VHH binders against a8x493r558to705. Designs and how they scored, part 7

Target 1, 148 residues: a8x493r558to705
Amino acid sequence: QWLENALDMTNCRLLRVAGESKKNFVNDSPFLLINEASVYMLARHIDMDVQDILTRFRSNIVVRGLPPFIEDTAKRLSIENLEFEVVDKCTRCEMICVDPMTGEKDPSLLLALRDYRNKQKMTFGIYIRQSNFEPGQFVEAGSAVRFF
Short names: E, the ipSAE of ESMFold2; O, the ipSAE of OpenDDE; V2, 0.75 times the mean of E and O plus 0.25 times the DockQ between their complexes.

## First folded at step 1 (VHH)

Design s18 (framework vhh_vobarilizumab_d1)
Fold by ESMFold2-Fast, scan of step 1:
Structure s18 (fold): chain B 148 residues (1-148), chain A 123 residues (1-123)
Amino acid sequence: as target 1 above (148 residues)
Amino acid sequence: EVQLVESGGGLVQPGGSLRLSCAASGFTFSSYAMAWYRQAPGKGRELVAGITSGGSTSYADSVKGRFTISRDNAKNTLYLQMNSLRPEDTAVYYCAKVESIYTGSDSYEFDYWGQGTLVTVSS
């Protein structure tokens, strides 16, 4: 109850949602959600722009206004009246080391993640899946987000 | 490859009942929300009912109280029980796997549709 109460933040907002990807062959995969505050914490340990980290992480959904890494403990969330369940944590691989514009390989992000997570599984972000069916609903930047 | 195969349609008189089935394959059925849509001659596709992976349901106002959506995860099958059928329920009924969330829109976009099953309500 205490932990769920700590996750009930009134200031959490949707920052960004990536456009539809018609080239994704893992069509049954859940959406990848990244917490902006978690990215800022990781950025403090590397010399890299926050937007570069988000691009390398290939986030679908970005949220703002939550404590760093609170998403790691979430079991479900809502965006307005759309509900989502957390399917799994996202484990990162060497793909985040490749600059999407230049193709240059730099292991700094993966090494920083490994060091910051204290040699635990190199997870960053959560996979979420829509858990309710609400036809006619939509979300946009600024939409309210609640974690449970 | 996602495959959805509908069955159970047919001709029925007003007030009658039908049960539609949708056999799903090519994805982890129990992990996805599913829906039934319909399209009547000369009309666009209309959402009829939806069900989440956890079993929560939603219905169009036109069918609420008459239709019941359900799922059997062990059989990878979606059902639509249709009672008190009316002439305006005449349509091709489609099973759909619910796609992920969309933004800037007031509707869901479904990745995969079945071929449909025809329901005709006429005396």
Scores: ipSAE 0.006, ipTM 0.179, lowest interface PAE 9.3, mean pLDDT 72

## First folded at step 4 (VHH)

Design qa1 (framework vhh_vobarilizumab_d1)
Fold by ESMFold2-Fast, scan of step 4:
Structure qa1 (fold): chain B 148 residues (1-148), chain A 120 residues (1-120)
Amino acid sequence: as target 1 above (148 residues)
Amino acid sequence: EVQLVESGGGLVQPGGSLRLSCAASGFTFSRNYMAWYRQAPGKGRELVAGIYSGGSTSYADSVKGRFTISRDNAKNTLYLQMNSLRPEDTAVYYCAKGYTLSWYPEFDYWGQGTLVTVSS
């Protein structure tokens, strides 16, 4: 963690956005953001593909280039010229046990999260809400992300 | 104007092989999650295999070890290599496009389908 905290966070990039309708972020409902590095740390506790974990977490936004779990302390962020406020942490439930592609159940991810985080609240990811409304705008993979 | 065109379906005997192709146009193929679905006679549509923009793959348990999904981003083409075919694999196979820059298995376009019949 000490070495990871020393890393430059200026190279944070947008990796993925779920659904075409979500790329414009004009909705007042919160979006779920996941840090890819945090997923990678969790993945080392189980024999599960990072992409499978990302799919199961049903994140709207995935970012890369950050130290693991620094999103837990974020208050604000920007993606290009769009500004967002962090409104809450995401508490996980049995929904992550269901493969959204096949519908099959596997409790491994929830159990790994419970064991790894060792918290009563099994949080992973943050809910964000756009704070500056800009109609017709959208973001792409590679867009610059800055945390405040 | 998105278009997905499947080909390669046909009649094969049990234990045989087929390779399906899906030619994609009208969008940036390399950025999209792509999938193969099938619909057997009298059944609902089911996901067979999926492939993310980065190349990671997922398979239904019924086809693991027998089917291989792949993509050629330079040719904007999705493939499904089907080996050790069984009568229960008989279905219309559909190519499906996911959302641009999306990994979640939600689809906005489907092809016309190609019929695969496995029978002696």
Scores: ipSAE 0.000, ipTM 0.158, lowest interface PAE 13.2, mean pLDDT 73

Design qa10 (framework vhh_vobarilizumab_d1)
Fold by ESMFold2-Fast, scan of step 4:
Formats: structure tokens, C-alpha cells, sequence
Structure qa10 (fold): chain B 148 residues (1-148), chain A 120 residues (1-120)
């Protein structure tokens, strides 16, 4: 698909934050981060939109501009001047099979994830926790993201 | 600017069929979740059908098996094929552009609507 040819690793950006343009992070709760490129790879295995997969995965943060599944190896990241540590990988359960609009159950996404990620269990995405506290700081779509 | 223009509504008898179209512009149509909503007189908006960018679909129980949503990404057009129409399908039908929220798709742009009247 054309997105494969347009992927730019040097311009990693925050694509979405829980459907809001800005987000003030609370450091006590981990946030779920999903890499858009990883979603596109999964989407090729099934006939489903990237946005639907992101919604079903309940992502707090979506990043763009990275190679697929590079988030699986990340230990730390920054969004602008906010620092985050990677707490764990997100293991998926049958709740991603429920259509958020209609409530209808379709096992396709979980089955595709199981087949595609066979050696990685059923993980998709990472939990991150803010490692520094800066009151009044916000992130928004377009914010620079760096993985370490 | 984002624009959605619906067409194809009209008067039809019970059991009849209509095909609605929505011409989209001002955004990357092929990347967006799209949906059809309807609003009957005196009622709130009800989701009718949704379609993901790659073609996967979802339907409200009230229309499943009778309505078919489809899209033509090359033409930036959304369709709703409505068969076996019932008087209770009478409503203004709206095309909606998707906006992803954590667990529930939200919609940030709506068309003007097209009226569908099912009556003898």
C-alpha cells in the first residue's frame, strides 16, 4: 500500500490523544500507546480500518512515523519535554471483538492478532507511565515523539 | 473545508428501495470511518450503518439484512442501499465523517441530510 512507501522514521509525531487535541497526563495511571504503522500491518491481515482497530484497542496515545512494532522494544520515550517509561506490553482479550458502535461481537480482530503475533502472544501496544512531573504541561496532535 | 453532500432521498412505498449517496470533499476520505445516521421527526439521531476505510461494515439491528453500506474511495463517495423499506424507516438520513475516540467512534462533520419518506 502507499503508506509503506511514505513511512518516515525521522518524523515521529503524536497522531491522536484519546480523541482530544490536548492531554494533561496523570502520572499514577499508565497510558496505552499504539503505533499506527503496527496497526496498518495488522490491518493487512484483515479487512478492517485502522481507525476501527485503534478504537477497539482503546488507545490513549497513537504515534505515527515509526517502523511497525518498534514500540515492542522501547524502554523509554518522550513527547515534547514529557518523559515516559514503558511499563508493560498490552495483552488483548475478547473485548476487542465487540463493535463499539453496535455492540455486535466479531472475533476476527482477536483471531487475526493471534495468528499474526503467534510468537508474541496476543500483545499489541505498550503501557507507558510519565516518569517526570511538570505541572501545566500538555501534549497535542503533532507533538514530537522520541523512543529510547 | 470538509463537505458532505447527501442525495437520493424521496418518497417510496413500503417494501420499496432507495439508494442514498454522499459526496465527500476536503479530507482524506479513503482513511476515514464513514457512517449513515437518521433522525425521525421528534427523535434523536440513530446510527444506521458504518463502514471502515477498508470496507468492513457494521449495522444497527433495525436495518441489518435490509440495508447495505458501501464506499468508493476513488470517487470519495459513500452509499446506502435501502431495501424492504418500512414506514418506520421514514427519517432524514445524514452522512457522517468519523473521528476516533478511545472506545467509541465519534463524528465531527455531518451533511445537510436527505429526506426519506416511506408511505403509501
Amino acid sequence: as target 1 above (148 residues)
Amino acid sequence: EVQLVESGGGLVQPGGSLRLSCAASGFTFSRNYMAWYRQAPGKGRELVAGIYSKGSTSYADSVKGRFTISRDNAKNTLYLQMNSLRPEDTAVYYCAKGYTLEWYPEFDYWGQGTLVTVSS
Scores: ipSAE 0.000, ipTM 0.137, lowest interface PAE 15.7, mean pLDDT 73

Design qa11 (framework vhh_vobarilizumab_d1)
Fold by ESMFold2-Fast, scan of step 4:
Structure qa11 (fold): chain B 148 residues (1-148), chain A 120 residues (1-120)
Amino acid sequence: as target 1 above (148 residues)
Amino acid sequence: EVQLVESGGGLVQPGGSLRLSCAASGFTFSRNYMAWYRQAPGKGRELVAGIYSGGSTSYADSVKGRFTISRDNAKNTLYLQMNSLRPEDTAVYYCAKGYSLSWYDEFDYWGQGTLVTVSS
């Protein structure tokens, strides 16, 4: 199942990275990572399109091929040879209730998240920070992702 | 209930043109990444063209400059304009609804397909 110091998922891949992050991950601010499978589970609960949820959550990085919510237990990860540490979970607020295209306010996504997470902390996604220095390193969609 | 229904396929001579249509229902079409894929006999499925909700497009090198993908959000319809058709374009063409922001080959719904045969 789980290896002692790693989670190696056969199909775990980088799905998307935001524009500024496409060039490199050397940055003082943490990056927001979301697991696509977790979005699917939430989408099933709320009957909302996965892409609408992804857009509202405003992640820097989206990964595919993980079990839903396994990212909540992660301490470290790698993308290719870049290493990252998990610094915190992302707590969601009213900003996910605003449609970025129309500006319309709909509290349903935040309410569904509260319901789905059983009224626990309103977290979805993790903040990560690069833990090793590798100048000139580039990653792209399809890059291998490993969790530790 | 997501539904994708392709139409417009047929027999065409090399150098000819066809326009494929995909009628979409059961989801918010205007906000979804949409794509055309094809599968030729004895070959794997390949991405032909994709279009993001904002209108940005991407094409396979094999069709770049010959095919144009477009969308009509008012009609919930996806199009593929195919020009300068070649025998190697012979395939079943599938409309696909994307569930990710990636242009890679992973989608949650596919249509029934429409056959395009390019023969002289």
Scores: ipSAE 0.000, ipTM 0.137, lowest interface PAE 14.2, mean pLDDT 73

Design qa12 (framework vhh_vobarilizumab_d1)
Fold by ESMFold2-Fast, scan of step 4:
Structure qa12 (fold): chain B 148 residues (1-148), chain A 120 residues (1-120)
Amino acid sequence: as target 1 above (148 residues)
Amino acid sequence: EVQLVESGGGLVQPGGSLRLSCAASGFTFSRNYMAWYRQAPGKGRELVAGIYSGGSTSYADSVKGRFTISRDNAKNTLYLQMNSLRPEDTAVYYCAKGYQLDWYSEFDYWGQGTLVTVSS
């Protein structure tokens, strides 16, 4: 039943994983997943490079090939043979206003998020936790992603 | 031209039901992701439910178990069945079209919306 509800898109792929091209998820801390299409949608409202937005959001995992903001309603996903549950949405704070390379403050990203989403909630991205574990399993850029 | 026309909104009492419809034209409906969004008075727009071209669905936690999204590809129509309605469901409901071919593509094709008021 779970597998039979997999996303029917042919271009949904893992784009990046922070810190390396491969990742073995071996801890109980949630990972932050960002949808690239959502970043491009937000980027249309600010004069900022997409890579800078991703860096400011401190994403662990970036996926490609999904409609913008569809991750907001996701409950489960798989990356190859690894299964994940969505545990929460990521609420953003003023830290995303600080350029990680220069330390300069620019409120544009936070203001765009407030205006675009919900003024009471400034969420962008989802926290996911691995729900099954088999030692030695890895994911890498290009890995197939399915949402449920 | 892409055109989305919502209908089916109205005034209902708490616990009531409504079925919303969205008539789509100007694109290949059967191959596109479709979604329902809502905007409550004084609040931002939020995603309520989505349905992929293959039929897989997703729901916001606030409506899961109460709302059902479905599509009729022969009629180019998207539906939202709303049961056990609550005052907090009061909002203008919009349907939206997604792009399926480009990973960076967006969807900004909103209809004019249909008002749902849940009040005694």
Scores: ipSAE 0.000, ipTM 0.106, lowest interface PAE 15.8, mean pLDDT 73

Design qa13 (framework vhh_vobarilizumab_d1)
Fold by ESMFold2-Fast, scan of step 4:
Structure qa13 (fold): chain B 148 residues (1-148), chain A 120 residues (1-120)
Amino acid sequence: as target 1 above (148 residues)
Amino acid sequence: EVQLVESGGGLVQPGGSLRLSCAASGFTFSRYAMAWYRQAPGKGRELVAGIYSGGSTSYADSVKGRFTISRDNAKNTLYLQMNSLRPEDTAVYYCAKGYTLSWYPEFDYWGQGTLVTVSS
């Protein structure tokens, strides 16, 4: 509890949810969550635009207000009254090498990520799945997010 | 307050050229992807060309080799150089400001548009 306050996790907010996942968290496929602060740290270290990285990572959910990379240790979270469990870390593959606008392939981001994070794994972001099934729940930008 | 103001449209003959400009204000221009969209009468808006904050560009197949998108971050201005114009390029052209958190780049602010007519 005290640690949560010290880490400023109480100020975590939902920044954006992509397309259909904005209304539907109840399927069996996990959702990909990215921490905005982690993207800024990566962008700074690999000399790449934050916007380019966000686009290539193709996240379903982006959260703001957390320390960088704290999502790597999360086991559970809530968005309003919806509860989620963390099922895995996202290992990045060749898809982040494909420009979503052009379809052009550039391996530099994947190689830089491997060197930056872990030479054995190219992880960035977490997969989450809803643990309390309530069909028809709706979340929006600005919704409160809490990590456990 | 975000503002995008397009200019440079007009009437041109097939094979001619036009240069469109978009003056941006109210945000840190250099930090955002920018795009040109167009809408012909009776059709939806379609992406013509996009440019990321880092300078990488994207073009619709119909305009590749004929159109060039560029940006001047010091002047907060986006450009579209249109060469070898065809009647099917006739449309209202819109400047758009991006915010890329989706599977594709998404654009959240739109200008008022500038009309391009290609006709003899």
Scores: ipSAE 0.000, ipTM 0.193, lowest interface PAE 11.6, mean pLDDT 75

Design qa14 (framework vhh_vobarilizumab_d1; at its last look DockQ between E and O 0.15; V2 from the best seeds 0.00; counts 0 for: pae E 14.5 > 2, placed apart)
Fold by ESMFold2-Fast, scan of step 4:
Structure qa14 (fold): chain B 148 residues (1-148), chain A 120 residues (1-120)
Amino acid sequence: as target 1 above (148 residues)
Amino acid sequence: EVQLVESGGGLVQPGGSLRLSCAASGFTFSRNYMAWYRQAPGKGRELVAGIRSGGSTSYADSVKGRFTISRDNAKNTLYLQMNSLRPEDTAVYYCAKGYTLEWYPEFDYWGQGTLVTVSS
């Protein structure tokens, strides 16, 4: 949609990167990006803490300052001067139903995604791949994020 | 409907101890971030301590080592053990339900509060 062309907003920021902020994104495997606002919407519906949902979703990157689910329409993004392409949406499987501390199964997350997405294959988050490479480049919390 | 009911406040002398309780209902207590806030006379609300569903805790620097937050998921109850109380701890203490991301809390609901007075 035309919305994709208008996603360059001044308040979109990187909130978290898995591991320490000194990590370089050099990797041929895609990274999983989650939008904070999308998780917050799901959290309110399922009555569950945002941090617990993020832990179950195993995201690499979390961004803030965007409308819920806007990431679903993105084709490209940048974090500072690093460029990424969106390669796919993340389809969720029963792994998100397992509590990592207790091993107990709870289908609530998958059922909540069905309610939100109205689809049989439940997607949440996007896989991104770095499209440019600058050795020694690192990003940190607060870095500017732009979607295209 | 969400209900948070605090109890255990009272008058105590400096150096004393109090244990606050918060009885929770109307939501899945065991899955949610819970916190204690306080509001001193003429001041805004200040986060005192928080606890995630899994038991991880955080504390304001002013209370570290003196206060302990805990939860009993079987009883849907949140606690704040307050030791070595000081006059500056005088405030209304509120139980709160919310969400946390990287220890940045956002809150949906607050209780009515319980008054703690530390004097003389």
Scores: ipSAE 0.424, ipTM 0.764, lowest interface PAE 2.0, mean pLDDT 80
Fold by OpenDDE, look of step 5:
Structure qa14 (fold): chain B 148 residues (1-148), chain A 120 residues (1-120)
Amino acid sequence: as target 1 above (148 residues)
Amino acid sequence: EVQLVESGGGLVQPGGSLRLSCAASGFTFSRNYMAWYRQAPGKGRELVAGIRSGGSTSYADSVKGRFTISRDNAKNTLYLQMNSLRPEDTAVYYCAKGYTLEWYPEFDYWGQGTLVTVSS
């Protein structure tokens, strides 16, 4: 079992999932996962509130308790007993310039991300897809998360 | 350099009002979470009110309905309107800059504080 090779076994937890309720995952759809620690680092770098960044990133899943940017090298993860594979990194575009709640536009985040990534590919967050299938399994805020 | 300078504190009678101001500089005020804290004599520092960049506010239960946090992004100023003041509101009030981590604030800068004394 690959569970023995977790990158970090710290108290990593699921902060939220889309819908803010118990969630099961559909096999055919990838989910966007954001690491709060990574957002915090970016927030400090670009001088923008974490919540503003999180809303702009439009993630399905947010996790807490991991070192920042550990998701960038992750290949797999588990949320409770559900297993996921990392499909890809999320390439960011002008969409993050728009606050989905207010509609206001601010190019600062995109420009900052460009600089933060040292003019490399502007990615933030990872797409994950469930790799095991257990009927009746759900995740919710507080669920344990492990990265591999 | 980030600077937070509180003002407006003073002596006021119970039931009175005060308006605190916090002049902010050295960072993009409009994009940051700001908060007021207070520390009463012999007590720990406690959150009084917070305001997100978008204007959403939160309050401690003890001040809810009496205090109002607001911001003027054009002036880079944070305000705390304090009405119906009580002796238990006596404290040094601090302005803070921070980040909201899933509704849990983390702060990286504090002002030096302004003293509010509510006494007959």
Scores: ipSAE 0.560, ipTM 0.816, lowest interface PAE 0.8, mean pLDDT 89
Fold by ESMFold2, look of step 5:
Structure qa14 (fold): chain B 148 residues (1-148), chain A 120 residues (1-120)
Amino acid sequence: as target 1 above (148 residues)
Amino acid sequence: EVQLVESGGGLVQPGGSLRLSCAASGFTFSRNYMAWYRQAPGKGRELVAGIRSGGSTSYADSVKGRFTISRDNAKNTLYLQMNSLRPEDTAVYYCAKGYTLEWYPEFDYWGQGTLVTVSS
């Protein structure tokens, strides 16, 4: 099951955010990355579609093939030959309780995160910033991702 | 164990209709985004239609007005009604289970596919 996914750490899926995720990474603009395994871990504790959980976090980049919450310890990563530094962890607030399509509030996602964090800061996902920007660079779905 | 089993493909004349089915098991069907993809020979997979758990639908421009995606959560079954079929619709059609990344859906399981051939 999950152990099989730990051996395949190279999947990356692109999100579009105001045009910046389509052609290149802006050197000083952080991107928000989340780990799909971490989403599944939260989903086990709430009655909400995994699809809706992903949209509520509003991330730029989703990665797969990693153990849940391993991104909490990351300091740097690469996507193909592009290098990134972790700038900060993403602190989540009550905005993730709002269904982006209906506007209805459901606190279960935030409460599940609170329970996982057990009185710690309510972080989910990491902000990353490209450290080796060059013109014309881009990534696409399936790009290899490495954490270190 | 996630299983997706497509059926309903076949040979049909231009202008005809087919209804594809996808029987799903091994997950909470009603809670997942579901979609149909197709792959013509020599081409990559193309999203045809998607349906969210709440029933909201989306369609590729090439099939809008001709195809209708639907789901029966009681039977764990996804459907694609295809009307006014054209030779360009010839492809293997795949049922897909996925998440939704904000505006770009991602899919983690696929069926074996069912062949649709539109010709004389």
Scores: ipSAE 0.000, ipTM 0.138, lowest interface PAE 14.5, mean pLDDT 74
ESMFold2 (binder alone), look of step 5: mean pLDDT 83; pTM 0.842

Design qa15 (framework vhh_vobarilizumab_d1)
Fold by ESMFold2-Fast, scan of step 4:
Structure qa15 (fold): chain B 148 residues (1-148), chain A 120 residues (1-120)
Amino acid sequence: as target 1 above (148 residues)
Amino acid sequence: EVQLVESGGGLVQPGGSLRLSCAASGFTFSRNRMAWYRQAPGKGRELVAGIYSGGSTSYADSVKGRFTISRDNAKNTLYLQMNSLRPEDTAVYYCAKGYTLEWYPEFDYWGQGTLVTVSS
């Protein structure tokens, strides 16, 4: 409760969902969620483009308006009236070293993430699973996001 | 409608330079990633260089250090500066637009192309 009151996330919004025509979460669990603010912090650290990092990270969902890395402590979230539980953190592998446009290998992002997180596991993003199925419900860019 | 118009191709001697331009319209150029592809005689189409909206660039190994991709968002124009040209750079060069979703790796539109011939 104290943490929820201190972290006023009422201005958090859904930025995008992977797949232009896919706005329904029912059949694609778990989903990979990335916090845009966390990407901006990493991008600044390594002097890399936010779009390049997002493309390499292959997220299903991108959210905006959160403090950086607050998703690391999240247990549950909602997008409008859809509820999600956090299943795991996403551990990154050498795939993020492959330039998504050219296919060329550059270890810089993985090495930078290793250094930046100073952890045994190189995690970035969270896996989420829908906890209340509402057939026919969909979300779109601008939808309200709330973390619990 | 999306339009990409390439220019600047021509005949050049080995070791020479050319600058290609691509005039873009019909979409928000400044928010979109752009690329140059080429198709050499007898080969498939290959990615040469790409540039994200923020200016970060990537290059095929065959052109790295010789070619420079850049963009002018005020003019909605993409450029490819080609230096130290080699006969194997002979190809039709295509301007390409990224997919509507900003983090998608694919390109969804190509221009008509401009021919670059490197020979003595």
Scores: ipSAE 0.011, ipTM 0.356, lowest interface PAE 9.2, mean pLDDT 77

Design qa16 (framework vhh_vobarilizumab_d1)
Fold by ESMFold2-Fast, scan of step 4:
Structure qa16 (fold): chain B 148 residues (1-148), chain A 120 residues (1-120)
Amino acid sequence: as target 1 above (148 residues)
Amino acid sequence: EVQLVESGGGLVQPGGSLRLSCAASGFTFSRNYMAWYRQAPGKGRELVAGIYSGGSTSYADSVKGRFTISRDNAKNTLYLQMNSLRPEDTAVYYCAKGYTLDWFPEFDYWGQGTLVTVSS
């Protein structure tokens, strides 16, 4: 309740859903959600373009309007009338070191993430799964997001 | 519609320099990932360099430290400064537009290309 009320006041919104993830919203497969504010904090630390980080992190869903890393504490969320449960945190691996455009390998992002967050945990983002599946339901950019 | 027009190619000696330009129209240039590709005789297209809307850049290992990609959003123009050119840089160079609507950059348009020949 406390967390729910605070997050309602932030007017959190869905910023983007990858095209294929939007189609897959009708399945009960887990999706990777990232908070834009958390990406901006990381980008500041490592002097890297936000879009490049988002591309490397392979996010399905990006949300805006929340404090950085608040998603790490969430157990549930809703996007409009769709309900999701948080199934795990996303631990990042060497795949984020590969430039998706060139295939060039550079460990800088992974090492910076390890140093920034916790050397024993390289988590960034959360895996969510739809808990109230109803076929044909889709969400759009600008949809209201609430964390519980 | 979308148009990409490359210029600046030519014949240059090994160790020389060339500056390629790509004039873009028909889309919001400032919001798009842009890239340079090349295709040598008998080979497929190879990504050379890319630049995000925010200015972050990426380069193929073969050109890193020698080539510099840049953009001028006010002029809707993409550039590739090519220094210390080698015979193996000989190729047709293409300007490419990335998708505006996906987190994973893909390319939907290429220009017709400009030929760069590096020989003595």
Scores: ipSAE 0.000, ipTM 0.193, lowest interface PAE 12.3, mean pLDDT 75

Design qa17 (framework vhh_vobarilizumab_d1)
Fold by ESMFold2-Fast, scan of step 4:
Structure qa17 (fold): chain B 148 residues (1-148), chain A 120 residues (1-120)
Amino acid sequence: as target 1 above (148 residues)
Amino acid sequence: EVQLVESGGGLVQPGGSLRLSCAASGFTFSRNYMAWYRQAPGKGRELVAGIYSGGSTSYADSVKGRFTISRDNAKNTLYLQMNSLRPEDTAVYYCAKGYEIGWYPEFDYWGQGTLVTVSS
């Protein structure tokens, strides 16, 4: 209980959602959440733009202001007044090797992920599902994010 | 109404340089994925370079190190700087507006194209 309150990340912010500033969540579809700080750590292992990594990872939600990889241990979170549960970790496959625009294949990102995340079974990011669905609710960039 | 207007094509000698521009209107340019593609005589259409709203770029292997894609969001303009041009770069170059479907960008609007001819 006290630990939940002590782990309130008041400076954690929603950076973007699926190419838009605002988006409604649907209850039964998991969304992929990526922590920006974790991407910066991966980017230091390879010579690749952070935005290119985020695009290749196909994240629905990107958060900022957290320590790298803290999302790996999260069980639930809130974005403003919306509640979410963590349902699984995202295991990455060779699709991240394909440039989504040109179709060019480059195994560098997957190989870097293997080297950097070998003990985590190639996982990067978490799947979240809204636990308290209410029609008409939405999230927007700049919204406060709290992990539990 | 969405409009994309390419300019800057022309005749250049091998080893020369050329800069293409694409003037965009009718949508929020700064939020859209943008790309350049080309079609050479007797060949299919090829994606050359793309740029995401955040500024990250990608290039076809045939042009890496020679071409640079960039954008000016204040001017709603997309650019392609082409250096060390080769005869095989001869093509009509098209500007394309992208959008995201699921897990990668698709294209919904294209310009009329600008001809680039590399010959001596």
Scores: ipSAE 0.000, ipTM 0.110, lowest interface PAE 16.5, mean pLDDT 73

